# Designs tried in a protein design chat: VHH binders against Profilin-1 (pfn-1). Part 47

Target 1, 132 residues: Profilin-1 (pfn-1), of Caenorhabditis elegans (q9xw16)
Amino acid sequence: MSGWNAYIDTMTAAAPSIKRCAIVGAADGSVWARTEADNVFKASEEELKTFVALFNDVTQVPAKGADIEGVHYVVPRTEESLIFGKKENTGFFAVKTKSAVLIAVYEGPNEVAAQVRKAVESMQTYLNNAGY

## First folded at step 9 (VHH)

Design va59 (from va2 with G55D; framework vhh_4orz_3)
Fold by ESMFold2-Fast, scan of step 9:
Structure va59 (fold): chain B 132 residues (1-132), chain A 123 residues (1-123)
Amino acid sequence: as target 1 above (132 residues)
Amino acid sequence: EVQLVESGGGLVQAGGSLRLFCAASGFTFSDYSMAWLRQAPGKRREWVALISYADDYDYADSVKDRFTISRDNAKNTVSLQMNSLKPEDTAIYFCAAETSFDWGDSTYEYDYWGQGTQVTVSS
């Protein structure tokens, strides 16, 4: 969906440490938009369906971790509508809106995580206000 | 309140081993993820290892095949076994509960860090 690519561009402009990101349907993990070309988000539809189902009960996620792009992330804790994970020098933030899940994979030390989280949460607020 | 006390640091020659311990109190240890971070002279703190309350774990690339994190919920301790130490591993090592390392929210960091334990690796 070409219209949704503008939101991907907005997030990556706000936080340059985002290496790959996607906007997917909350119900089924269907991809609405994702980063492309040299920084393509590689998660399969099956993996994304499993991932978005984690938001049905975020309190169970730290026990199992989360898989994105075939990589297993340790999830140290969750908040309502927020899952974040860590793997080596990479990490992710994922937030749920009414109809979507935003996933941003970043690379770098914990100091860059704040900018990535802010970018993802700002987009979450925007999409919720837009009815998504 | 939360208290974290690190121990086990010392001076070791390159190629040697050390085991660090962190004793935790003031929270339900078994419900929290624990991490080890380090700070070298003149550098920022960097994450080293993470272990969830369910024993899922991960390491920074620089230590992945040399360090092992583990926890003992009966004793409220987390430990870091460090093998094949390099001069670049010289740092003060800190343990942290999940609120003090929470991925870019620094508001909790100062309240839940121990004093650290010094590790010095000679060339």
Scores: ipSAE 0.250, ipTM 0.603, lowest interface PAE 3.8, mean pLDDT 83

Design va6 (from va1 with Y99D; framework vhh_4orz_3)
Fold by ESMFold2-Fast, scan of step 9:
Structure va6 (fold): chain B 132 residues (1-132), chain A 123 residues (1-123)
Amino acid sequence: as target 1 above (132 residues)
Amino acid sequence: EVQLVESGGGLVQAGGSLRLFCAASGFTFSDYSMAWLRQAPGKRREWVALISYAGDYDYADSVKDRFTISRDNAKNTVSLQMNSLKPEDTAIYFCAAEDSFDWGDSTYEYDYWGQGTQVTVSS
């Protein structure tokens, strides 16, 4: 059993436009699983701790944006458990579950972003139902 | 009806400055993210700058330290201050608007576009 790695594989199979992704702890940003090798998710522990703290008050995020892998993203809007950002041909979707935050960075034209959102929201539902 | 009208373009020498304005009407401007894109002759359209409804902003690497985007919600205007202009900045500059509360639900395309304003930078 590969543990949390299986969920990374499921998300990337569902949305091939995901270039890098991770599952991190909601309380501290600790990495549970991430893409590796040529598509390694490069966020530092400090950056992830800052990022997951954004979910404490998502209404403040559009004014500040969000940083992932040293890249600043404008956040056009948020929902209670969803933060997403945009930067030219790159973007991200991040969703919070009870215990985790799922982060997916994608590249491609705008039409692929909907596929990426669907993949992370499906996994969010699955993990919440599994008690995570 | 919805309109985005650009102004402020023109001819300027390399090293000079221009300020572009985009006047918006027919929609709730304060709910929209606003962007500037440009298209040079014979090239595909490229993104230049973005400002969210809440005021956060970002720039393409090619303009990062030279251009400044700002918005005035009381006047329904977004502007782009362009400093240290280079010949390669020559393009038609377009203002575009995207509903911040509708983004992420489908194609993420800009909802509204202006007709553009020509910027020509000579050496």
Scores: ipSAE 0.433, ipTM 0.694, lowest interface PAE 1.9, mean pLDDT 86

Design va60 (from va2 with A54G; framework vhh_4orz_3)
Fold by ESMFold2-Fast, scan of step 9:
Structure va60 (fold): chain B 132 residues (1-132), chain A 123 residues (1-123)
Amino acid sequence: as target 1 above (132 residues)
Amino acid sequence: EVQLVESGGGLVQAGGSLRLFCAASGFTFSDYSMAWLRQAPGKRREWVALISYGGDYDYADSVKDRFTISRDNAKNTVSLQMNSLKPEDTAIYFCAAETSFDWGDSTYEYDYWGQGTQVTVSS
């Protein structure tokens, strides 16, 4: 069993409001693991390549927003290793580690967004400490 | 010190238009995303529109194609142009501000809130 799929399962268990998520390579957006079946993360590798490149200069992102799974999100907030997108009752958190970008798409108001952010940042810390 | 002051509300007939303004002071306006939310009697506060500090924007499905959000960083204002108003748009409208550092971590949805302005749409 690949360890990467186990991390997807850990994140979705920690924050049930996560509808779809993925772990992708920071350099190229290649998919390491993603949710599957009825909750399949549907972003193409071309879209993911574009998305991970946003972390090269997050200060430009709020002016243009970000696209995930063909959906455009307004980005009201960025930090050096975090991009947060919002669209109505749905949103995403994406965080960058040394070698990976974690993307979690969720549904719900700000109270569930806080839970999703904590789950994603917890995994970010774990992977950084593991050398990823 | 920090203040958000809404204006422009009032009574209007269905199909009419109103323009809401929010004047901000006491913080670096250009660093904040700005939002409009509304609350009808007996209902939860709902998000209406958002504009990032960079200028990108989005709307709730219920107001798309009818409402337009804009900001003027030189004047520290955000505005909401409301067209084709419907009775179901009747609510108190609030502007809110959020910094780029604590979204999702705060127990509060937004860092700063105005007191609201009443919009009443008669059929």
Scores: ipSAE 0.328, ipTM 0.622, lowest interface PAE 2.3, mean pLDDT 84

Design va61 (from va2 with A54P; framework vhh_4orz_3)
Fold by ESMFold2-Fast, scan of step 9:
Structure va61 (fold): chain B 132 residues (1-132), chain A 123 residues (1-123)
Amino acid sequence: as target 1 above (132 residues)
Amino acid sequence: EVQLVESGGGLVQAGGSLRLFCAASGFTFSDYSMAWLRQAPGKRREWVALISYPGDYDYADSVKDRFTISRDNAKNTVSLQMNSLKPEDTAIYFCAAETSFDWGDSTYEYDYWGQGTQVTVSS
């Protein structure tokens, strides 16, 4: 988990509207890195295990939504490696790589969401190319 | 042509109920999440409720437990059942549609908007 914080820093620098984010293991939801202090990502171990399991069948997610940090998000649709959701003026993007799931929670309008999505998808591409 | 047409607004006493309807046409309804927003005189438009195509939903805290959003995908309609109405619920209520395919690519939160229907709750 040491050293993975550099990727958290890269994502938050690329999209300042990211309030909290984490990189977790795709198999078990184990935290590799997360934002801390004023921006601590607060999802429990059990919640993360449940969340990463959603990537086993993303087609079922829009019917049930997704929970992150105890907050329920409506998921409008999914892609094979992308789950995203919204609640009022907040939302998230989560992407799966070969070994990891990246989760970014943000606040702001749809134009801000676009910046967050690009940051998360860029990191997804980088990590996949690095073998993660 | 894309249309969202609201109906069901009116005047009601505090504690009463109204049901709003939104009829959608001119787009593929299954590609869109549907929302209700409201705007009181002199205030910003605020989000009230959201429903995805398969039916998962969420509500603003101010209306939770009083309002119920639903959709009829066979009829291209979304409805908002409003119970225990308060004077503070007085607003123009708008139906809005947001495509899931361009999520995060638009400067607008919603792609399509209705004209709105007036709800007035008297004390």
Scores: ipSAE 0.318, ipTM 0.649, lowest interface PAE 2.6, mean pLDDT 85

Design va62 (from va2 with A54V; framework vhh_4orz_3)
Fold by ESMFold2-Fast, scan of step 9:
Structure va62 (fold): chain B 132 residues (1-132), chain A 123 residues (1-123)
Amino acid sequence: as target 1 above (132 residues)
Amino acid sequence: EVQLVESGGGLVQAGGSLRLFCAASGFTFSDYSMAWLRQAPGKRREWVALISYVGDYDYADSVKDRFTISRDNAKNTVSLQMNSLKPEDTAIYFCAAETSFDWGDSTYEYDYWGQGTQVTVSS
């Protein structure tokens, strides 16, 4: 029923620097949609369950960092519904809505990160307004 | 008042080493992530290294295995050990502090900035 792949396509079209992304359930980390083929998002079920649980108390995340696709990211700070991290020239933005967590992994300098953040936050706003 | 003061820059020959220091005052240092960025003349500012408030760290690919970032919360300092320096490392190096890493603005993503310290590497 979901048709959630269309939202993945929308985010990657808005920010071409996104290398891989996924939309997962906020309660359990279950995958609703993810990038495929050459850009397949390769997070394990256990890793995603652990990752979405970080949103239960984002203030603890900078002390632990975050793991996505087996890569450990430094999380310098968090915002109310936003976790972002950095690992060399790779980074991610993850935002929580009422029912979902959107995760976008990108590659490039801080200047391309701004476009990725905007795309992810725009989708967060859209989904919240749609009741997700 | 909030201040970040860099030191340790200078002129060094290729293959040499320098250690940069950043002394912080006027805020709760232990609550902030600290970063080093650099800007060469006529080029864009480039992120170099980041250390979280608990000591977790990362580096840009261009400096990985050559640079080491560390912090001393008791002294409110962050340092950058630079080894195997190359002429391409020539830049003004800036210390920055953040409570919210807002990459939406590439110019001022950080809460606080230092004045910078010049590093010049000759061949």
Scores: ipSAE 0.024, ipTM 0.473, lowest interface PAE 7.6, mean pLDDT 83

Design va63 (from va2 with S52A; framework vhh_4orz_3)
Fold by ESMFold2-Fast, scan of step 9:
Structure va63 (fold): chain B 132 residues (1-132), chain A 123 residues (1-123)
Amino acid sequence: as target 1 above (132 residues)
Amino acid sequence: EVQLVESGGGLVQAGGSLRLFCAASGFTFSDYSMAWLRQAPGKRREWVALIAYAGDYDYADSVKDRFTISRDNAKNTVSLQMNSLKPEDTAIYFCAAETSFDWGDSTYEYDYWGQGTQVTVSS
């Protein structure tokens, strides 16, 4: 594992519909890697701290939704380590590993969402197996 | 047996109002998120509004401040109040329950759909 940017590249290659993504620390939301330049992931450190704390009790999330990059998303449902949200033709998938939270924001029709979810869950499995 | 039945559609003049209802049966309504989508002839199906089972909600920008989604868990009903209707709102309106992802088939779909109700807005 040379650097965390390689995992960002792997996810984006697996699902080209991902517009922006990040890998952040599960405990504090600190950014380990994120998309940059034309696809910069713009969430603040404070917003990410609040976001990763949602995984402490995902059952409360559908009542309040989730905010990423200053955008409010409705969360239709959650699983123990998965939060996804949507707003019009945009959405996100976020998954928690032992040490990290992976966040992928996509734009486009619902047909692309399944590909994004697969990419994020595949990386979640890989990192959990690697001890992260 | 799951069923969603829409009602309340019809013909209305521009600037008018309609209230759509969706009656749900065959599942535990209070555990599901509910959405309204619409489809005009020759267009893709467009998301209009969503209300989570626990109460959070959102709207498409095109209908924000004109439409209001609400739910009544005691009656297994979701409603869409449509105000200040425009000709561009003319479409078949569909009720849908809970967005699901089937990992096995890679689809992102609502679990259940109604058959739709026609809304026509004339000048």
Scores: ipSAE 0.322, ipTM 0.585, lowest interface PAE 2.4, mean pLDDT 84

Design va64 (from va2 with I51M; framework vhh_4orz_3)
Fold by ESMFold2-Fast, scan of step 9:
Structure va64 (fold): chain B 132 residues (1-132), chain A 123 residues (1-123)
Amino acid sequence: as target 1 above (132 residues)
Amino acid sequence: EVQLVESGGGLVQAGGSLRLFCAASGFTFSDYSMAWLRQAPGKRREWVALMSYAGDYDYADSVKDRFTISRDNAKNTVSLQMNSLKPEDTAIYFCAAETSFDWGDSTYEYDYWGQGTQVTVSS
């Protein structure tokens, strides 16, 4: 019943350690929805276009890392449709669906990373099954 | 089988330098990201530096202009050059290796750890 913002709300409710989150187009990085107010996701369209292009060959990402919101993250490993970035007690998970890329930036100890990963992977599965 | 062995720790005066080494064996070193963490008495382990298997790297803000991480895949070593040391850098320094995404019900830690090397910085 709801627009794309409802999926943002679902992910942040499932993983409260997500500080900022966005759903963007896989082809161009266009923002479909993002967290707002005190947790506004502050990535430019240019940065997002560069970021989604990383999924064209994820094997190259660990060599150069990934930048989100002007913050550089080291990427320890990738899977075909998943990029995981690390920085101290913060990090991100990004997953690609057929038509979208979900990006969740979290803050807190590394123990919260599992909850964030589960939230984005659950949404990835849902959107793929819905044809997105 | 898997082993990480740190060396190079010791006692140094404030403003001095030390270089730590970590020798790895028992796994394919070139497939792993390598990190340095430290633990001061009575505190949790904190991250200091990270280098991916492919060479990208990052530092904690407290050390970013003073410490340098490097790796030598031919020798299966990672090192940490520590310059302009401060008393606040006093800690046991640990080498750690990570390649895993299987962060289910397990503790979210590096796949492999060394035993640590003591660094003491006197004022």
Scores: ipSAE 0.420, ipTM 0.682, lowest interface PAE 1.8, mean pLDDT 85

Design va65 (from va2 with I51V; framework vhh_4orz_3)
Fold by ESMFold2-Fast, scan of step 9:
Structure va65 (fold): chain B 132 residues (1-132), chain A 123 residues (1-123)
Amino acid sequence: as target 1 above (132 residues)
Amino acid sequence: EVQLVESGGGLVQAGGSLRLFCAASGFTFSDYSMAWLRQAPGKRREWVALVSYAGDYDYADSVKDRFTISRDNAKNTVSLQMNSLKPEDTAIYFCAAETSFDWGDSTYEYDYWGQGTQVTVSS
């Protein structure tokens, strides 16, 4: 039941600046795994359903931004399967695989954004190769 | 040569308003997100407002509902309308630009900075 939590642990270990993280279903935003306890990922299922639908056309996202955990993020850039959002000293990277969307919220100076992106993209590659 | 030139700063009484302008040259303005940051005496630079190349915008909680950022791509300008100014808004205000289409290995910092314009709010 908690098998997906191993991937959350791997990602947060790879980039210590990740504060909260989740793996959700690409079709509906259903939560497969998320950080818990002191680092609980707080997004509602309604918010996540809206969020994963952004991947249907990422080119529209920079005009409207994205909301995660009730926080609005400006999206300065996207790629076909990646959304990058930022707000003050926080940000997120979200990537889409065949069946999942990975979301990592980080806190810290701009210097840590590159390592968070690398961690999220590495997990995206792993899950795609595993058929997810 | 890339330049960002701020203007519009000055002295104003608490409760007053100022409008800051940033004129950009030497790069394709419409490809860049534009931000305002400020630095109060003896403090670190803090982010104030951001407008993306596509028009979405955001504000620091300390200025929300008082400041408005806007951009004019035809004139290569970004502006910051500051209303209900408080003494704690006293700072040097900087314009900064970050490319939205260069997806490299950079640290995701601002590519270009202006020299700053002084805003002083008296009580």
Scores: ipSAE 0.371, ipTM 0.632, lowest interface PAE 2.2, mean pLDDT 85

Design va66 (from va2 with S33N; framework vhh_4orz_3)
Fold by ESMFold2-Fast, scan of step 9:
Structure va66 (fold): chain B 132 residues (1-132), chain A 123 residues (1-123)
Amino acid sequence: as target 1 above (132 residues)
Amino acid sequence: EVQLVESGGGLVQAGGSLRLFCAASGFTFSDYNMAWLRQAPGKRREWVALISYAGDYDYADSVKDRFTISRDNAKNTVSLQMNSLKPEDTAIYFCAAETSFDWGDSTYEYDYWGQGTQVTVSS
């Protein structure tokens, strides 16, 4: 497995409500690391390529939403390097770094979303500082 | 002063249709995500449908393919078209408004709620 799986483990330990997550290439959506087994991140390469392209202009995303693992999420607003969505009792946060996109899918009410967002943004900061 | 006023509820037979309306005033409607939630007797409120300020939408699995949410920013109105109604759809239906700033950074709560409108579906 790649050394990138250590960062997956770090994020899921920091926010237990994360059910599945991945680190993918910002340019092409190629998977660098993802959760496996009981928590397998199921997004296809084609879906991820489409998803990372959303960061080319995040202002267009709220009008059409985002698809992750074949599930459509409403994206209520975006920030420069952050896309997030919510669906009933599930949601996601995705952040872009210099060369990667981190995607975390969580389950639970929005009260736990703040913890998930902090975990993802902390990793975003770490990877940016490490040159990724 | 903020108000959300629901209308369109009533009694209908199973398989029938109803259209609910929510008229909003006192806030910048076009900046808010709008939702419909329902509460059956003795049950917790459950989410039914959401439409974002930008027009994308989603539905609870129990109503998917039967209900349609829409909004009219010129009239400050959100609507819920309910088709193929079932007895289990019987509930008080609430219109709610929330800013997306509540998502991710704070405790999630709807900013504004209506009084509700009763929907009763007979077998």
Scores: ipSAE 0.400, ipTM 0.672, lowest interface PAE 1.9, mean pLDDT 86

Design va67 (from va2 with S33G; framework vhh_4orz_3)
Fold by ESMFold2-Fast, scan of step 9:
Structure va67 (fold): chain B 132 residues (1-132), chain A 123 residues (1-123)
Amino acid sequence: as target 1 above (132 residues)
Amino acid sequence: EVQLVESGGGLVQAGGSLRLFCAASGFTFSDYGMAWLRQAPGKRREWVALISYAGDYDYADSVKDRFTISRDNAKNTVSLQMNSLKPEDTAIYFCAAETSFDWGDSTYEYDYWGQGTQVTVSS
């Protein structure tokens, strides 16, 4: 919906290196909002269901990596509610809130990754405080 | 204090092999991913290979099937086996730990903790 699209806009404005992002339901991977048009986030329903299930036990993720939009990312390590991955000059950050998972795919060198992580974690904090 | 020390570089003829090593100290090595990057004269650093703490790995297209990354968590080392070397592989090779990221600074640069090791491949 339109309300959730405002959060997508906020994250993208905070970190311009975000190429595509989405907010999905933590229980089932259902899309609440995503980037559209030329920057459409194009993960399948099955892929998102599989992806959000990774948060049930993040310690298993670095052994196998994670797939987003049909691209395999190496996950170098995880934190309790954070999964992030690397693929050449691209990567992603994904964080879990009480009821949502935020996914941001970025492109650029590692010096932009910190800004993307900050944007995603700031939104995670905001949504948790808002009861999501 | 985090320290990364690269070794194993040298001069080799095209088609030859070298093995690079990175010795890590000052952090719990087995908790972090490790990467190899390289920088040729006058060019930016480029990513070569990445390995997670649990062993999943990937390579840049330019080195796939020629290079192999591995790690030894008991010895706090990561290594890069380089086969079928080409003149275009000539560069300073750096190892990097994921702990190089600064989470709060918008001016942050990707900071490599190692000094690098020179690899020169003659034609």
Scores: ipSAE 0.295, ipTM 0.614, lowest interface PAE 2.5, mean pLDDT 82

Design va68 (from va2 with S33D; framework vhh_4orz_3)
Fold by ESMFold2-Fast, scan of step 9:
Structure va68 (fold): chain B 132 residues (1-132), chain A 123 residues (1-123)
Amino acid sequence: as target 1 above (132 residues)
Amino acid sequence: EVQLVESGGGLVQAGGSLRLFCAASGFTFSDYDMAWLRQAPGKRREWVALISYAGDYDYADSVKDRFTISRDNAKNTVSLQMNSLKPEDTAIYFCAAETSFDWGDSTYEYDYWGQGTQVTVSS
């Protein structure tokens, strides 16, 4: 067992365009695992607490956007368990499971965005099936 | 037919103000994110400001606290109020539109562009 870091490695291997990512607690934004060293996910615990609270009512998010790592992202649309945003040459996908929120920050064009979403949603399915 | 038409550009002294307008036609304006980009002589085009279909907005660091973007859905217009102008703000300013329903986009990629309006700030 490699702990939660193994899931971070799985996602970044599946979508190499993910620059930074994290798995955090859905209730409080506490970090369970994140990319480290050259790809360290830099969001503060307070920022993550605010971010995961957005999933309490995703319909309000497009009017205010979302902040990750001190960067403001415009959120064009949301789905019940999905928030995604964009800013110039970067973007993110965030999905909620029963107990966790997965956040992946990436850089690149539409083809890259589709790959990143697939990787994050695949992990969401896996964690939900595992009871998380 | 889709059109974006900019206006309001001109010559102004450093420290002055200008207000740019973009009139949109041929699409459902309220479904689109609207942006301003600029291109200075000899430089690449850079993003300046964005306002989403839902009213959220953001600015490039170089213009934060000086520029304000707003939209009027009843008039199909987006505007950029530029205060405390600097010579480095001299550029052609472009209005651009992107559908807020484009899924999977990771950047400010725009469906429609205006022809631009010249802003010149003298020292």
Scores: ipSAE 0.014, ipTM 0.394, lowest interface PAE 6.9, mean pLDDT 84

Design va69 (from va2 with S33P; framework vhh_4orz_3)
Fold by ESMFold2-Fast, scan of step 9:
Structure va69 (fold): chain B 132 residues (1-132), chain A 123 residues (1-123)
Amino acid sequence: as target 1 above (132 residues)
Amino acid sequence: EVQLVESGGGLVQAGGSLRLFCAASGFTFSDYPMAWLRQAPGKRREWVALISYAGDYDYADSVKDRFTISRDNAKNTVSLQMNSLKPEDTAIYFCAAETSFDWGDSTYEYDYWGQGTQVTVSS
């Protein structure tokens, strides 16, 4: 396995409803790895920098929502290190680790959202335990 | 016991307006997002509008600029103001609460739906 792309592959294998995902730096939103080819994660550098800054105060996020890949998502609520958003039958889960933010965009009903959340939170736990 | 009760539907001519109400009980309303969905005869349910507990909102493209969602946390109500109604807006409108999210359990199985309120727009 080479670099951070192996973790992208692990998450998408664990939750097939993930359509696009990325691992980005928590401090600056720099892309460490993302889905490729037909499932390319399209967020701009400016958008990702703005997005990761939301984790500085997650309590403000439900009032403003969050933008990913130029799409505005309503954020129904947050946890200390988790932001999730909803729009029609799409959504995202984003979790912060010590050094990274993992973002997964999915499509499907609420029952597949639960699988996506589990996949992202499992990876968050793994990376935190690995010192990332 | 969670209850959602929709009201305000009726028959209206194209170009008219209606205001729908949803009265919620049995849960801490102010902690949960609320949504409006609709279902036309023979079609799947489609979402119409969503509002977070803190007031951010979004609309389906088909109703954007015509519909306005709002909530009153003191009265446990969510409302949908529908302007410039079109025949294609004819549907049963449902109020939904995302009360299924358990912070210790990642399930979303218990979305609470009301009985709905019929909106009929004549051409």
Scores: ipSAE 0.297, ipTM 0.595, lowest interface PAE 2.4, mean pLDDT 83

Design va7 (from va1 with Y99G; framework vhh_4orz_3)
Fold by ESMFold2-Fast, scan of step 9:
Parts: C-alpha cells; structure tokens; sequence
Structure va7 (fold): chain B 132 residues (1-132), chain A 123 residues (1-123)
C-alpha cells in the first residue's frame, strides 16, 4: 500500500540519521513501504522472510546475527519485540508490531542510536494502537 | 563491584603478534556483548571488534584478517589475538561491555569500560 509511505517519511523526519527503512509484513516479510531512490532499501524478499522469522524467538538471534541488504550485523541485544544490530559505524533497529516489522538502518557513530530507537519505537506504538 | 581488567599489552616490532585479555567480574558476563576499542594519541576512540554474548562477531576493516576476537563464558574472559601488527595499530586498547538500552546521551554505547592496555608497535 502506497499510503504506508507516509509512515516511512515520518520516521526519517524524526531521526535524520536513518539512511534506509522499511515496513514489512510480520508473517512473510512482504514489503508494505520502503525508502526509495538514492536511499532505496535493498533487501530481497527471501532475506526479509528470513529476517521476520527471527521474531519467532529473538533469544536465538545473538548467536547467528542478522542479515539486512546483504550485510551481516552482529546482534548485541534483543528484547521481546526488538532486535538491535551493529556493524562498524552502521546499525539497525527492528521492531515487531501485531502485523508488521519496522526496520531502520542508520549510519553514523553509536551516539545516534538512541534517536533512531526512539523514532522506531514511537512508530511501533502508533501502529499497535491503530490495530497493526 | 563491576570490573573489566585488560592485560597482554606491550611493545612489539612491526609484523609481530600480541594477545590481549579482558577479565570481567561483578556482572553476568554471559548476558553481555563484548567489544574492543582503541585510541591513538590525539584521536577519537575507534571500534576494533565486537562479539555477541552468544559468539557472533565482526571487525573493523582496518584489522579484518589480522585480528581475532573470542570469548570464554566459563572464565568470564574476552580476548583479542593481534597478528601482523603495524605501527598504525599503536594505541591504548579498551575492553567494553554492552547489555543496556539506556542510550539517552552520547556516552551510551557501552555499559562498562576497562582502564585500557597500551600497545606500541615499532617500525
């Protein structure tokens, strides 16, 4: 749905350090919306299907890490509905709602992670309250 | 009390090897990811290597294929094997632990830090 692109814009406006992001279906990793053009989110359908399945048991994720856009991230920490990944001066936050998984890839030093997490969790709360 | 104590630093000739150790106490080591960072004189701290509490790992491009990070959860230690050392690797090396989600300010990146160990690589 093209209407979902407005939520992408909201997240990137709230945290300018987000370089690429997407909203995908929690059941199958199907893309609902993603950043485009110069900031295109490049994950394949196969990769996203594998990624959203990580939320079936987040406690196993730190042992194997997570792959997004063909890049391997070490996962230093997970919570019930949150996966945090790191690679050098890049990272991601992914959160699960009732029906969706939001993924935000950021670039910059670790100091920007708090802003990115806040933006992603704010959207997670909004979507859960909207029934998604 | 929480402590991270580094050891293994020293002086070595270019092309040589050193193994750094970090002994952790005062927290549940097996629940924390562990990192090595370094700081050369007059420069910002830079990330060198990271290992999750479950053993997945990654390296900065500058040290990839030369350094190996490992951990021993039974001994509460993380180590960094440093091979093919270069003068550019001269720095104070810090062990750090991460298990916190408190990223409210610019110092959030790691919960605990060691005091550092000096590595000097001569030409």
Amino acid sequence: as target 1 above (132 residues)
Amino acid sequence: EVQLVESGGGLVQAGGSLRLFCAASGFTFSDYSMAWLRQAPGKRREWVALISYAGDYDYADSVKDRFTISRDNAKNTVSLQMNSLKPEDTAIYFCAAEGSFDWGDSTYEYDYWGQGTQVTVSS
Scores: ipSAE 0.369, ipTM 0.661, lowest interface PAE 2.2, mean pLDDT 85

